# Miniprotein binders against Uroporphyrinogen decarboxylase 1, chloroplastic (HEME1), part 17

Target 1, 365 residues: Uroporphyrinogen decarboxylase 1, chloroplastic (HEME1), of Arabidopsis thaliana (Mouse-ear cress) (q93zb6)
Amino acid sequence: SSSSSDPLLVKAAKGQAISRPPAWMMRQAGRYMAVYQKLAKKHPSFRERSENTDLIVEISLQPWQAFRPDGVIIFSDILTPLPAFGVPFDIEEVKGPVIQSPIRTEEDMKRLHPIDFEKLQFVGDSLKILRREVGEHAAVLGFVGAPWTIATYIVEGGTTRTYTVIKNMCHTAPDVLRALLSHLTKAITEYVVYQVEHGAHCIQIFDSWGGQLTPEMWERWSKPYIEEIIHAVKKRCPDTPIVFYINGNGGLLERMKGTGADVIGLDWTVDMADGRRRLGSEVSVQGNVDPAYLFSPLPALTEEIERVVKCAGPKGHILNLGHGVLVGTPEEAVAHFFETARNLDYQTLFQNHVPAEKAEPELVV
Below, E stands for the ipSAE of ESMFold2; O stands for the ipSAE of OpenDDE; V2 stands for 0.75 times the mean of E and O plus 0.25 times the DockQ between their complexes.

## First folded at step 10 (miniprotein)

Design z1 (at its last look DockQ between E and O 0.74; V2 from the best seeds 0.00; counts 0 for: pTM E .776 < .8)
Fold by ESMFold2, look of step 10:
Structure z1 (fold): chain B 365 residues (1-365), chain A 100 residues (1-100)
Amino acid sequence: as target 1 above (365 residues)
Amino acid sequence: SPEEVLEKFKELARKAEELGNPEQALEELLQLFWALVDEIRRLMREGVSPEEIQRLLDLIEALFEALENIATQLGDPELAQDIEELFQYIMLLLQSLQSR
């Protein structure tokens, strides 16, 4: 029966035949929605909104109720697990996340400990509720930051545009940095498995700052740790697809495929036809509508959605933006995006395209 | 025209800082952001000089200083994060312009 079948998004991630691409948006819950703004005024602490089960569930379901995406991602933050392995952080009104005790030396490393899921029960509880609430109509997505991205916050002490401390650390203290990245790899691996065990159908790895590295530096300081996470998770959670996304990834696509991820998320700067050619048919893709199109007239948005879907092909595509939703995005445009996606039909979109399949030659002599 | 967009940017940035209403100023600065995005896209079609690239960088810096000042007045860390997302977006767009 269809009760045992995967959600559409999971089928797309696995490259199975489907009638339309599933769609969801990175940052689909947030300040662009009036309902979120009202909730945020009542609960002004971001830590409360992201760490209270009832609020997490309410926020995660706001886009579900409004737009019916094919994926419902847990409202959380890539920094959420940090206190659970010894890295507390604060959210300051201007600077955002601040790590008061950065890790930069071998002595600092002594503050790290194995991840403590007692401190993360709100994540597990929220995923279970989301799984129940959306049923088979959407995939529930969990997510993590990649070790390089998390390390940038831990080493820099917060958000930065320069990455000067961690980039210098690659040169001046590489053994400490490798030890930090290895610890993060272990903690993140366990956190991925935790999310899967508590209800996530699919996990996205964000290497948000990976695009700030040259390809050679990315191969040294990010890729090996992502590979280790993916390999370990695939052994323990073989049915769970992994999506891998880097902001600014045009020069890295083939290298990203080498991590073993099931789905490569393309940013909006990559032409989808080019990205598909470079990645081949062995891996699925996600993306990659430029978020600026949500500020365009609706017919232009429709045309771009259709262009992206045609370029991605009828298998192995999860429709998304090639970036997170930007502040000020009209809710009407987001609704139109999802309505357009639901009304796509690969048969109609690709009519008169019939794959040529040569008959297998007879093997008798 | 590109000169009209740049002059409008300077006028609106000055007006936004003078208003003292950070929510209204934010809306006007976001309009300037998208006007700047449109200008970068126009230059992608028509070609760009090194002088134009430096001018764009200067305008981006001024715009984001103003946006960050508004985020401080509103005291909203999510807004600060949203502004960082806008910065990453426009810098990637500018990089695409330079790669021609």
Scores: ipSAE 0.707, ipTM 0.847, lowest interface PAE 1.0, mean pLDDT 88
Fold by OpenDDE base, look of step 10:
Parts: C-alpha cells; sequence; structure tokens
Structure z1 (fold): chain B 365 residues (1-365), chain A 100 residues (1-100)
C-alpha cells in the first residue's frame, strides 16, 4: 500500500500514526522574508510574480530553502483562475483586487465560460516543478477560494468590508447568485483536480469571507457549493486530502464537518481542545497558533506551539497558524517555529504514545 | 482613550504626508495596530459594552484608512494585501470579543 511514501503532512491529514505534527504556515512565502522583498523589488507586479512559472517556483521555494516546512504551498492567489473563466481583474496599488465589470445580473453571467487551463499553465508547470524540487521531504499544497468567497469579489467588484452588494443579492437576485455560485463550483472543482493532476499532494479551500455570514446564511449560500466541490474532488482524487479553512470559524465548526473535508483549519480564536471535541475524531485539524506569537520571545512561542500540539492530540493534526503570517513578522521566529515543530515528539508530549513507525512488529514467537 | 488614539492616527497620517517618509509612518501605524490589538485583548478580559465595540470599530476603520493611504503613497500593492491581512486579524479578534 502506497501509504509509506506519503509526505508527513498527508499522513497527518489522513489521521495516520506519525511521530510529530507536520508544520506549514499560511502566507509562509511573503514580504516578511528579506529574500522575498528583494525579489519583489525586481519584479514589482504581484500579477507578474504570481503568474510566471519561474517566479512562482522561486517564491514558493523561499520558505522551503530557509525553514524546511512539511508543506510547500504554491505562491498564487485565490483570484488567479478568474481570467480563465471570463472574469478579468486588476491588482491596483491602493484597492488591491479590482474587478471592473462586476457580475450582478443574468446579462453579466453571459461573460462566464468554462475554465480554460491554457490560461493557467503557469500553475500546472509550477506545481510539477515544486513536486520535483521538494521530493518526498514535503507535501506540495495547492489551494482555491470557495465559491462564496470568489463570488464576493466578483459581485462587489473587489475587496469589501461590508459585503453589502452580495448580501443584498441573496434577497434581491437569488437566482443570479445561485447561478454564479454554481458556475464557480464547477470551475473550482476542475481547478482543484487540475492542481492535483499537476502535483499537489493536498488542497486547501479558503472560504475567507464565509465567516462574515451568519451560520444560517453560510449553510445556505456557502456550504452546499463547498460540499459539491469536495464530493466531486473526492470522487476523482480519492487519495488527496482536502483542508477546509474559514477565517472566523468558531461558530461554524460543526457545520464545516459536514462538508466532507479531511482537515478543518481552525483560526486562532478557537480553543484547539474545544475544536477537537466539537469536530470529533473522524476529521483532522489544522492550526492554530496565533500569528502574534511570532512577535513574542522565542520561549513563549515554543510554549504556545507545545500547548496547541498537546490540545490537538497525537493524531490528525497539521501544525499551522490560525491565520496568515503578518507583515513585520521576524524571520527568526518563523525559523524557530519550524525548528520547534521538527523537534517535537509525540512520545515525549503524550505519555504512552507509540508511533506506528516505531512499532516494530513484535515477532510473535 | 479611543479618541486620543484616533487623533494620533490622524496626526501620523498628516505627518506622513508632510515629512515625505511614508515608511516611517507605516511603522508608526503598525505600532498603533498592535496597541489596538492589546486594547481589544484587555477588553476581552475586563468585558466590553456594545458602545465600546462600536468605538473600536470606528478606530479600526480610521487606522485602516490611514494604512491604505500610506500604502497608496508607497505604491505597493502587496502592502495592500498585508494590510488586508491585518484587517482580517483584528476583525477576527473583535468578533471573538463580541461572541463572549
Amino acid sequence: as target 1 above (365 residues)
Amino acid sequence: SPEEVLEKFKELARKAEELGNPEQALEELLQLFWALVDEIRRLMREGVSPEEIQRLLDLIEALFEALENIATQLGDPELAQDIEELFQYIMLLLQSLQSR
């Protein structure tokens, strides 16, 4: 059975017995790293950096070279596939992502087409190279935005703090919004499969804006489409773990479990032990160190990592932050986080825990 | 006080425009962000009124308006994403405060 060659992160996602939690960070490639800042000065366009194979690979490998995480996520954006299915966007210096022609009507929906992977070759090529470069030493991570999250950008015309247009469409144009969400569900499903086929070991779904909904609105407008993606991906890629993350998920955990994701990503406001109780033993957890601890003295960071790992228990945990790496985070703190993670042993942390790899078959003589 | 912090944000934003040192203004605004995070964490321990939550929201909005203005002056679109991440962080913290 091919299970022995799975990266540590994939084993953890599947709830397999391992010696320590695998570790990676959301936004582990970014401007907190001096090497990234130097590259970004040479290539000032975010679209250039995120849509060029060589730059994607270089940036994605910067954390790999510096810290040796157990997960190497592709440097990309959740909006990267938008042009491939008929939604052009720009990244403006001030506003961030801008969609000049929001989709709000049935007429606007005619601009959408099936996802064109000829426009996304840089993602596929990058994943193949990353898979080669990390070998068996790490999991390559792909990712996508959830339909509700992507629809929010498309409907609002970019970043929003109020979500007023899309929340209003739930009432004023529900059929248009359902049509949009259904289109996105299909496109995202194919894009997840595409990433897996090109070398992603694991996929994270970001429903970044799902936490801005009431639980009832989330169950109506986000959850069904995420369930559809996960179901379709599981059917086509049964061995690929799916991580599902929502920023602000403390009220949604029980509902998130229903999606069929292998791993639920917890934000840092969730108590890890409470999250484990609420989710049960059938689903793995990711997280959830507060990113602010990377600004703390290293001993305090170590204690918090150990606390989170102990609260998660010896199976089905991917050590991560509960949110992305913040701007100004010291590189030495990130290095210490990964060093700490590599030095963890579940036998030391949990009395009487024996990892399966150290269970020599007792030769029943 | 929240009002003093707001005036400090406005003063820093103004100083950034006047001094022509947007990098320094960014550093000072980031310090104020962390001070605001610490204040929210204090209020999580002591309790908070709905009116205090609204004042915190107003302060967050003003801080992030100032940060976005500085990001504009720097011409750094990736700084805009980093600022958005800070916004998501502090809003998550505030949401956690409201849920208690």
Scores: ipSAE 0.564, ipTM 0.821, lowest interface PAE 0.9, mean pLDDT 90
ESMFold2 (binder alone), look of step 10: mean pLDDT 72; pTM 0.644

Design z2 (from k4b with L12A A13L I28R A62E A95Q L101E; at its last look DockQ between E and O 0.83; V2 from the best seeds 0.74)
Fold by ESMFold2, look of step 10:
Structure z2 (fold): chain B 365 residues (1-365), chain A 101 residues (1-101)
Amino acid sequence: as target 1 above (365 residues)
Amino acid sequence: SPEEVLEKFKEALRKAEELGNPEQALERLLQLFWALVDEIRRLMREGVSPEEIQRLLDLIEELFEALENIATQLGDPELAFDIEELFQYIMLLLQSLQSRE
């Protein structure tokens, strides 16, 4: 099912034997880089940066050119496909994404339609270009938001820290919410397949706000829809690994593996040894260096990377942060992270080495 | 004392908001973010009361209201994404502190 021509990241996702962990970072392109800041000043509209093919490609390749990660994720947003199925949005200077006409009632649901890929050509075109540019040296990564997370944006009308409207809908209008989640499941499934068909080697599913649910509510309002996406995608794209990540997933790990994802991403609050133990051997892991270590002295960063890799084991590990890169992160630390990852060797790391010349004198013959 | 730490933090927030240069204010607010992270880590080592958890929640709310105000002054929609990442980071840290209770 896998070949020697697969990128290292794909091999790791499938649990194949490899010599070192592949590495990439969530939010690896962004404002922490001077080259990005210069481009953003020239092109100040985030919509333009995320929806113009030439800009998407340039931005996506900035971390590739600087750091040579093993994965190159398309510069995009989980909200990018929304206008393609009937949910327009704006990006406001202070509020960020705003959905002027939220969907909260059965009447509102009539605005939804099947996803229209004519509105998303820039995604497909960008993925094809990225695949050509990185060649066999890295995996091209596509991504989507999970139905619960997307529904939260659509119901709340933008970002929220309270989640009160959608949580209230769970009780006051559950049939409308289920219908919305089902529509999103279909749209997101097609969007995953679209990204695979246009060049993505691996798909990341982010349930960024799934951690706001109790485990029982997550089982009710998020997991079934993610299961449906993964089931449909595995049938249509059997060779494409799927990574599943929730921000705040320490209480959900065992439930997350029940979705059928090939890889579970761990947030930085989970001890990697504990997370690997809880998930078992049948699924790979991604993560989970605390991004605060990028602000530490470089030797401390090296030690933490090595500790995480030792805890994750020599199979089925994609090295990453357990969070997106934070604003103000030094570029030197990011470069060091990737150089450290490239120089790891599982054979050396997992052997108990005591050189003969360091043995105690009473051990000599 | 806990009250002295609280007062120092609130004073630092007020000073950052009064700087008049929004880029400098942002820099100071990010320093305060990391100081609050360090305080939460200290409480993880030493133990925490429900009153201290509420105090931390109040400080987080004040800090992020200040960050949102500076985002308004800077007029940069991408800063909203950065602020959201910071918020998710510190709330996860606080949640792991609460789980230890």
Scores: ipSAE 0.724, ipTM 0.869, lowest interface PAE 0.9, mean pLDDT 88
Fold by OpenDDE base, look of step 10:
Structure z2 (fold): chain B 365 residues (1-365), chain A 101 residues (1-101)
Amino acid sequence: as target 1 above (365 residues)
Amino acid sequence: SPEEVLEKFKEALRKAEELGNPEQALERLLQLFWALVDEIRRLMREGVSPEEIQRLLDLIEELFEALENIATQLGDPELAFDIEELFQYIMLLLQSLQSRE
């Protein structure tokens, strides 16, 4: 039974008839907000902010308090689970995430162990609190990195622009890389289920580095592991929508459809109407306003939001950016984005659209 | 010409790095980032050669090295994530340029 109590975002993800698209933003909690900057000055460590329950909850709720998005994503990192399965990392001031001991050999693989949720209690506790704080007014969003994306950090030893080591391992050490990806697939599957069990209404999978592969290499090295995660999660958590996002997915849309995700996240370089044609009606879409429009005059932002929503059509759309909120984004523009989204009506945008809520026959008493 | 724009960017980048205040240098580098985004969008409309794309890639690398250096001077670890997001944004823009040719 599609419970009438599902958040608007969950209804959209399931392709249910609703009056407007739900809205949230990737990086909706962040430095563009003065309240976040003030908190970050008090707690300067990113790991302190992302690994403490009270700080996670406070930061995750900053957008909720300011803008009332239809989705509240937990403040975390895709690398947060790494220490829980045997990969320590640090966040350095300049380099970002650093993995001091990359995994590149069968011997290095011996450091990996099953995911230990005792080390991740701050994630579970935060999700429970967030679920209580937003109630029925928003969806709580969990997220994870895809195996290929996480493996890239682990193999490269941190952020990379060339992906040279991991791309080379595809040829020089394919069995080691497959073993790593298979280990990550299991750990990430359990971590997704853990997030759902602790109150995530919806999960986003980020294959942030998947777009750096050729379509053939992505089908070989990323897709099978994502399909395995989605299949396992769908079996254990059948009512939880899964959003699948790749940065630079314009060449991968037809391949992404095969993963079993309920929602495909489009980047801002994809034409929304083209994306809908390529994906078909059986999958929902998320996105895909260009983050640069948040620096534009508010009327231009409104027009672009309406354009994207009209291109997506009246069902199975989650309004978002096509990428994260950029540094220096005006808070007023983010506020206007969510206000615009709340004021949208599919009856006004699409002639002859009848929302399901109005399709109840007036019982002529 | 794209070359004249590139030289103006290099000169502007050099001047930004010569700023004695890291916060002002960061603001100037972020302005250069957006100006570079606008230039790439211009080139997407006019057409671009593979050699021009490589020159843009080289300029992007120089800009991001400068951003990372300023981030170091500011001692702001979270700025690294913001810089990475900017890098992903502009690289996605360049990939979209290459896919239209």
Scores: ipSAE 0.686, ipTM 0.875, lowest interface PAE 0.8, mean pLDDT 91
ESMFold2 (binder alone), look of step 10: mean pLDDT 76; pTM 0.727

Design z3 (from k4b with A13L A35K A62K F81E A95Q L101E; at its last look DockQ between E and O 0.77; V2 from the best seeds 0.72)
Fold by ESMFold2, look of step 10:
Structure z3 (fold): chain B 365 residues (1-365), chain A 101 residues (1-101)
Amino acid sequence: as target 1 above (365 residues)
Amino acid sequence: SPEEVLEKFKELLRKAEELGNPEQALEILLQLFWKLVDEIRRLMREGVSPEEIQRLLDLIEKLFEALENIATQLGDPELAEDIEELFQYIMLLLQSLQSRE
């Protein structure tokens, strides 16, 4: 049953009537904050920071303590679950993530196994603590990478801008690639449910490399697996909204809606009015302030926030950037973004309607 | 003027390449990144020629070569991720400019 005790972000994701948009930021914890930089000097290993419960919680709460966003996302990585189903990885100082044993053949597939949550206890423990720490004042968000995006890392062996190995596999070994994507779909589905069971109010799916596919390739190699995840999660976790985001998604919006996600995250290159028109009112939207506005004078930032909110409409909007927070972003601008969001009122922005209940005198006992 | 913008860009890039301190070089290169973003936005409003698009591509290539060298010097995988985020940002912006032609 629906409860009025849902956090504001969950209410917005479900399209319920609310008085202002909730706000959070992708990459809201990170190097742009001095407190993060000090912690990272004391704990220089990224794996330690993302896999130690106490550090995960401290980092996740840094933006909460500073800015009071309406959402607190767990500090983690889309690659974090990989060792739990048979794909170990390292973080190298120069190359970043490296997968020493890529999966490219049917024989390589034998290394995969069902996801083992004993290897992910730090995720579950962290989500429980975050849920307790923020209480009713914010939603706790978990996240996953989409099967295509994860497969890209596993096949390529790390970060790439060319995607030549996995694109070649689409032609030379399509059955192996489909089997890999199917395995990932099952593992990711269980990992979403795991995060929900341990405290996440909402899950964001990132298809970080989906925007690098043509729409036809995305429909073939990414969308069906995302649809399967969303279908299974909605059945098993009917109260949990799913946000779906692709960087560079202007040509994919209607196709993204077809996945069944509750919220479509728009990147900053999409005009919000156009995106809302194309998506309609039956799905919620997230975004999409250009992160460059965080480097603008504060009045210009206010104007842009108000413009985006007006374009998104008074229902089904989670205010966010249309991109992760960029390095060098001033903390004052982030604070201003959240203060502006908290002070918005849909009645004032759209039709200057004052709800009758708010205008009436309080009854006495 | 366009000539003043180009000259300042070249001076800042050269200064960053000559610095012995990679963290100071990073700061200068981030300034250059935002100057390129501002120039792309100006061209979106005012119109663009094929020569201007190619000039922007050349400058982006030089800037990110320098940024990648800094990430290598610092050995910081989180900085490498930050640079990839910047690259994604400016390439999407440039693609928006090209599609408006």
Scores: ipSAE 0.688, ipTM 0.854, lowest interface PAE 1.0, mean pLDDT 88
Fold by OpenDDE base, look of step 10:
Structure z3 (fold): chain B 365 residues (1-365), chain A 101 residues (1-101)
Amino acid sequence: as target 1 above (365 residues)
Amino acid sequence: SPEEVLEKFKELLRKAEELGNPEQALEILLQLFWKLVDEIRRLMREGVSPEEIQRLLDLIEKLFEALENIATQLGDPELAEDIEELFQYIMLLLQSLQSRE
């Protein structure tokens, strides 16, 4: 039974009848906000900001206080769990994430251990606080990186634009790579469950680097591990919607449908109506306004939001960007996006649409 | 012409690199990013050759090398992440250009 108390975002993810699409943004907490820049100057380390409960909560709530999104995602990183399963990393000023000791051999694999949640208490505590602070007014969102995406960082030793080492390992050391991916699948599964148990209403899986694979390579090296995570999570947390997002997913939509995710996140290069046709009615969609429209005149942003919402249809849509908020985005444009989203009504947008919430029970007197 | 846009872009990039102020250089480079995005979107409407795609890739590479150098000079790791998001954005745009051919 869908509890009448589910946040609007959870109802949308489950394809339930609602009055408007819920809205949130990828990177909705970030440098584009003056309050974030002020906090980041006071606490200059990204690791300090992302691994301290008070700072995580404060940053995660900055968008909540300013814009009242329907989703509040925890401020964290997809790499945050790495130290908890035996992969230390640093964030360098220029290179971003750096893994000093890449895993490329069977000998390197011996450094991996089961995920230790004592090292991740700041995530659990933050999710509990966020759940309390937003109450029934928003969904708390957790997130993880997909095994292929996390493996890319671990194998490459940090950020890569070529993916040369990991793509080569697919051919030169496939058993090592499968062992790594299988280890990550287990760790990420437990980490998703941990986030849900600590107050995440919904989980997003980011396969950020999955879009850099050919469709065949993605089906071989990414998809099976994502399917395993989703299946295991659905068994343990059946009421938690899972959003699955790949940046550059236009060629992967039909393949993504097979994962068992409740919501497929579309990037902004996908036509929303085409995405709906390709995915069908059994799965919800998230997205997919181009982040560049936040730099456009507000009327043009409004028209684009309405266009995307109309293309998605009156059920199973989470309004979002098709990618993260970009640096230099005006705060006023983000405010306008959420205000526009709150003012949408499916009865006005779709002729003869009657939301279930406005179906007053006919009091059979 | 695409070539004139390319030369103007290279000139502006050089001017940004010659600026003794990293913050001003960053602002110019971010403006160049959006100009490059607009050029790619123009080419998506008009059509593009494989050689033009390679020229765009070369420009993207040079722009992001300059952005990373400025991020280094500023000592701002979060700017490096923001630059990576810009890179992902423009590469996604470029992939969408290639998928229409």
Scores: ipSAE 0.705, ipTM 0.875, lowest interface PAE 0.8, mean pLDDT 91
ESMFold2 (binder alone), look of step 10: mean pLDDT 80; pTM 0.780

Design z4 (from k4b with F9L I28E A35K A62K A66L A95Q L101E; at its last look DockQ between E and O 0.61; V2 from the best seeds 0.00; counts 0 for: pTM E .772 < .8)
Fold by ESMFold2, look of step 10:
Structure z4 (fold): chain B 365 residues (1-365), chain A 101 residues (1-101)
Amino acid sequence: as target 1 above (365 residues)
Amino acid sequence: SPEEVLEKLKELARKAEELGNPEQALEELLQLFWKLVDEIRRLMREGVSPEEIQRLLDLIEKLFELLENIATQLGDPELAFDIEELFQYIMLLLQSLQSRE
């Protein structure tokens, strides 16, 4: 689209011709890195690490300094914007995230207000610094949680594996839940635009808990709100690609395409060839190396990366894991992943010169 | 085997309480996590009975109770996020196994 200055990741997201896939990893900054562990000991509050501009920038750049990914995602949390629209939360040492005043009734919803970016200056400031630091060498990524995912935290009061309260609300108080989701949709839309205006090249929407819904329930309680976000953002930020990812999305791929996202992130359980066939060639894909391969011998990792890239094809692919980086992942495997990605060349891969006997089956370990 | 995993989980639960070394216990539990993942992959190749699926679910529950206890002892809520990523991984793996029925 006339811009040779777009980062490789943005070009891939838009389906433009490129010479290799860009690569980044979900959760690429984190406790698997020794440098992160040292910083976390010095600054033990996760809230401080995720809300102090200097710490956000230092943490976000740790994987950049070590591995040179093609994407640098801001160190943040999907809950970070909640206080800015009327939902304070804490991170407790025992329980993790806690929302002391859940929203479950019409009266509770009176606490919601339009998003206040004065409470989120650390996000904007951090994105500006990241954009400057990486220049044209990488895309800066912002992210949000989808309305359903955010609503689960707000309704449940924290992390849960049962989702009992919000699932019951679908039946007992559906008008309240729809109103909550609609308010979140407005706040999240503005927060996406805010991140773009402050430096993000690309936005990823996480519907982390969307995979806990049946496909029919997902289309009822999540998809319409994601569609609204994407539609509004594309109108206001037409040059900014949107990546959409759900944990456990094998049964949802075609439905996810219907949201209008530029890129569909595949989890690792989906065979990339099958996922590409189901989605077609006109939408881009992200993923989907099984993170277990980072614990395998490096040649096996190389072969799996090459297999995934061949299956995804030479257009519209952002190489990633099909999951967040797992605790205990060896740093040397992550370095190898990024080195392998940088050394790929689509011309070589697709000229049928790769020996078949070196291609390994999916999931060697 | 699932029985070997269960016996190891019982041993690690007792050992962690007696030793009071949560960092060591975390490392051993992570090793056991991968052993359980390997067992699930073996069953994907060989076939699975409903009884084996229920046994795997029970083992996963026990493993994650211990991991969450260790995360509490270490006092870092970010480790809870990491444990949730492990949980999502193994549950997706188990769901993939069940889809082969």
Scores: ipSAE 0.711, ipTM 0.863, lowest interface PAE 1.0, mean pLDDT 88
Fold by OpenDDE base, look of step 10:
Structure z4 (fold): chain B 365 residues (1-365), chain A 101 residues (1-101)
Amino acid sequence: as target 1 above (365 residues)
Amino acid sequence: SPEEVLEKLKELARKAEELGNPEQALEELLQLFWKLVDEIRRLMREGVSPEEIQRLLDLIEKLFELLENIATQLGDPELAFDIEELFQYIMLLLQSLQSRE
């Protein structure tokens, strides 16, 4: 039974009848906000900001205080769990994430261990506080990287644009790579469950680098591990919606449908109506306004939001960007996006649509 | 044109070194990023050759090399994440250009 108390975002993810789409943004907490920049100057380390409970909570709540999104995602990184399963990393000023000791051999694999949640208490504590602070007014969102995406960082030793080492390992060391991906699948599964148990209403899986694979390579090297995570999480946390997002997913939509995710996140290059046709009615969609529209005149942003919402249809849509908020985005445009989203009504947008919330119980007199 | 963008990138790189103002150089590079985005969107409407796509890739790589160098000068590790997000954005745009051919 869908509890009448589910946040609007959870109802949308489950395809329930609601009055408007819920809205949140990828990277909704970030440098585009003056309050974030001020905090980041006071606490210059990204690791300090992302691994301290008070700072995580403060940053995660900055969008909540300013814009009142329907989703409040925890401020974290997809690499945050790496030290908890035996992969230390640093954030360098230029290179971003750096893994000093890449894993490329069976000998390197011996450094990996089961995920240690004592090292991740700041995530659990932050999720509990966020759940308390937003109450029933928003969904708390957790997130993880997909095994292929995390493996890319681990194998490459940080950010890559070529994916040369990991793509080569698919051919030269496939057993090592499968062992790594299988280890990550287990760790990420437990980490998703941990986030849910600590107060995440919904989980997003980011396969950020999955879009850099051919469809065949993605089906071989990414999809099976994502399916395993989703299956295991659904068994342990059946009421938690899972959003699955790939940047550059236009060629993968039909393949993504097979994962068992409740919501497929569309990037902004996908036509929302085409995405709905390709995915069908059994799965919800998230997205997919182009982040560049936040730099456009506010009327043009409103028209694009309405266009995307109309293309998605009156059920199973989470309004979002098709990618993260870009640096230099005006705060006023983000405010306008969420205000526009709150003012949407499916009865006004779709002729003869009656939301279930406005179905007065027929008083059986 | 892509060539005009490249010359402008070189000019900005030179100015960034001369002015000693990495913040201004960042703003100017971000403006070039958006000009490059607009150029890719133009080419999506008009059509593009494989050779033009490769030239765009080379320009993107050069722009991001300059952005990373400025991020270094600013000592701002979080700017690296913002730069990566810009890279993912423009690469997604470029992939969408390639998928229409």
Scores: ipSAE 0.656, ipTM 0.853, lowest interface PAE 0.9, mean pLDDT 90
ESMFold2 (binder alone), look of step 10: mean pLDDT 73; pTM 0.675

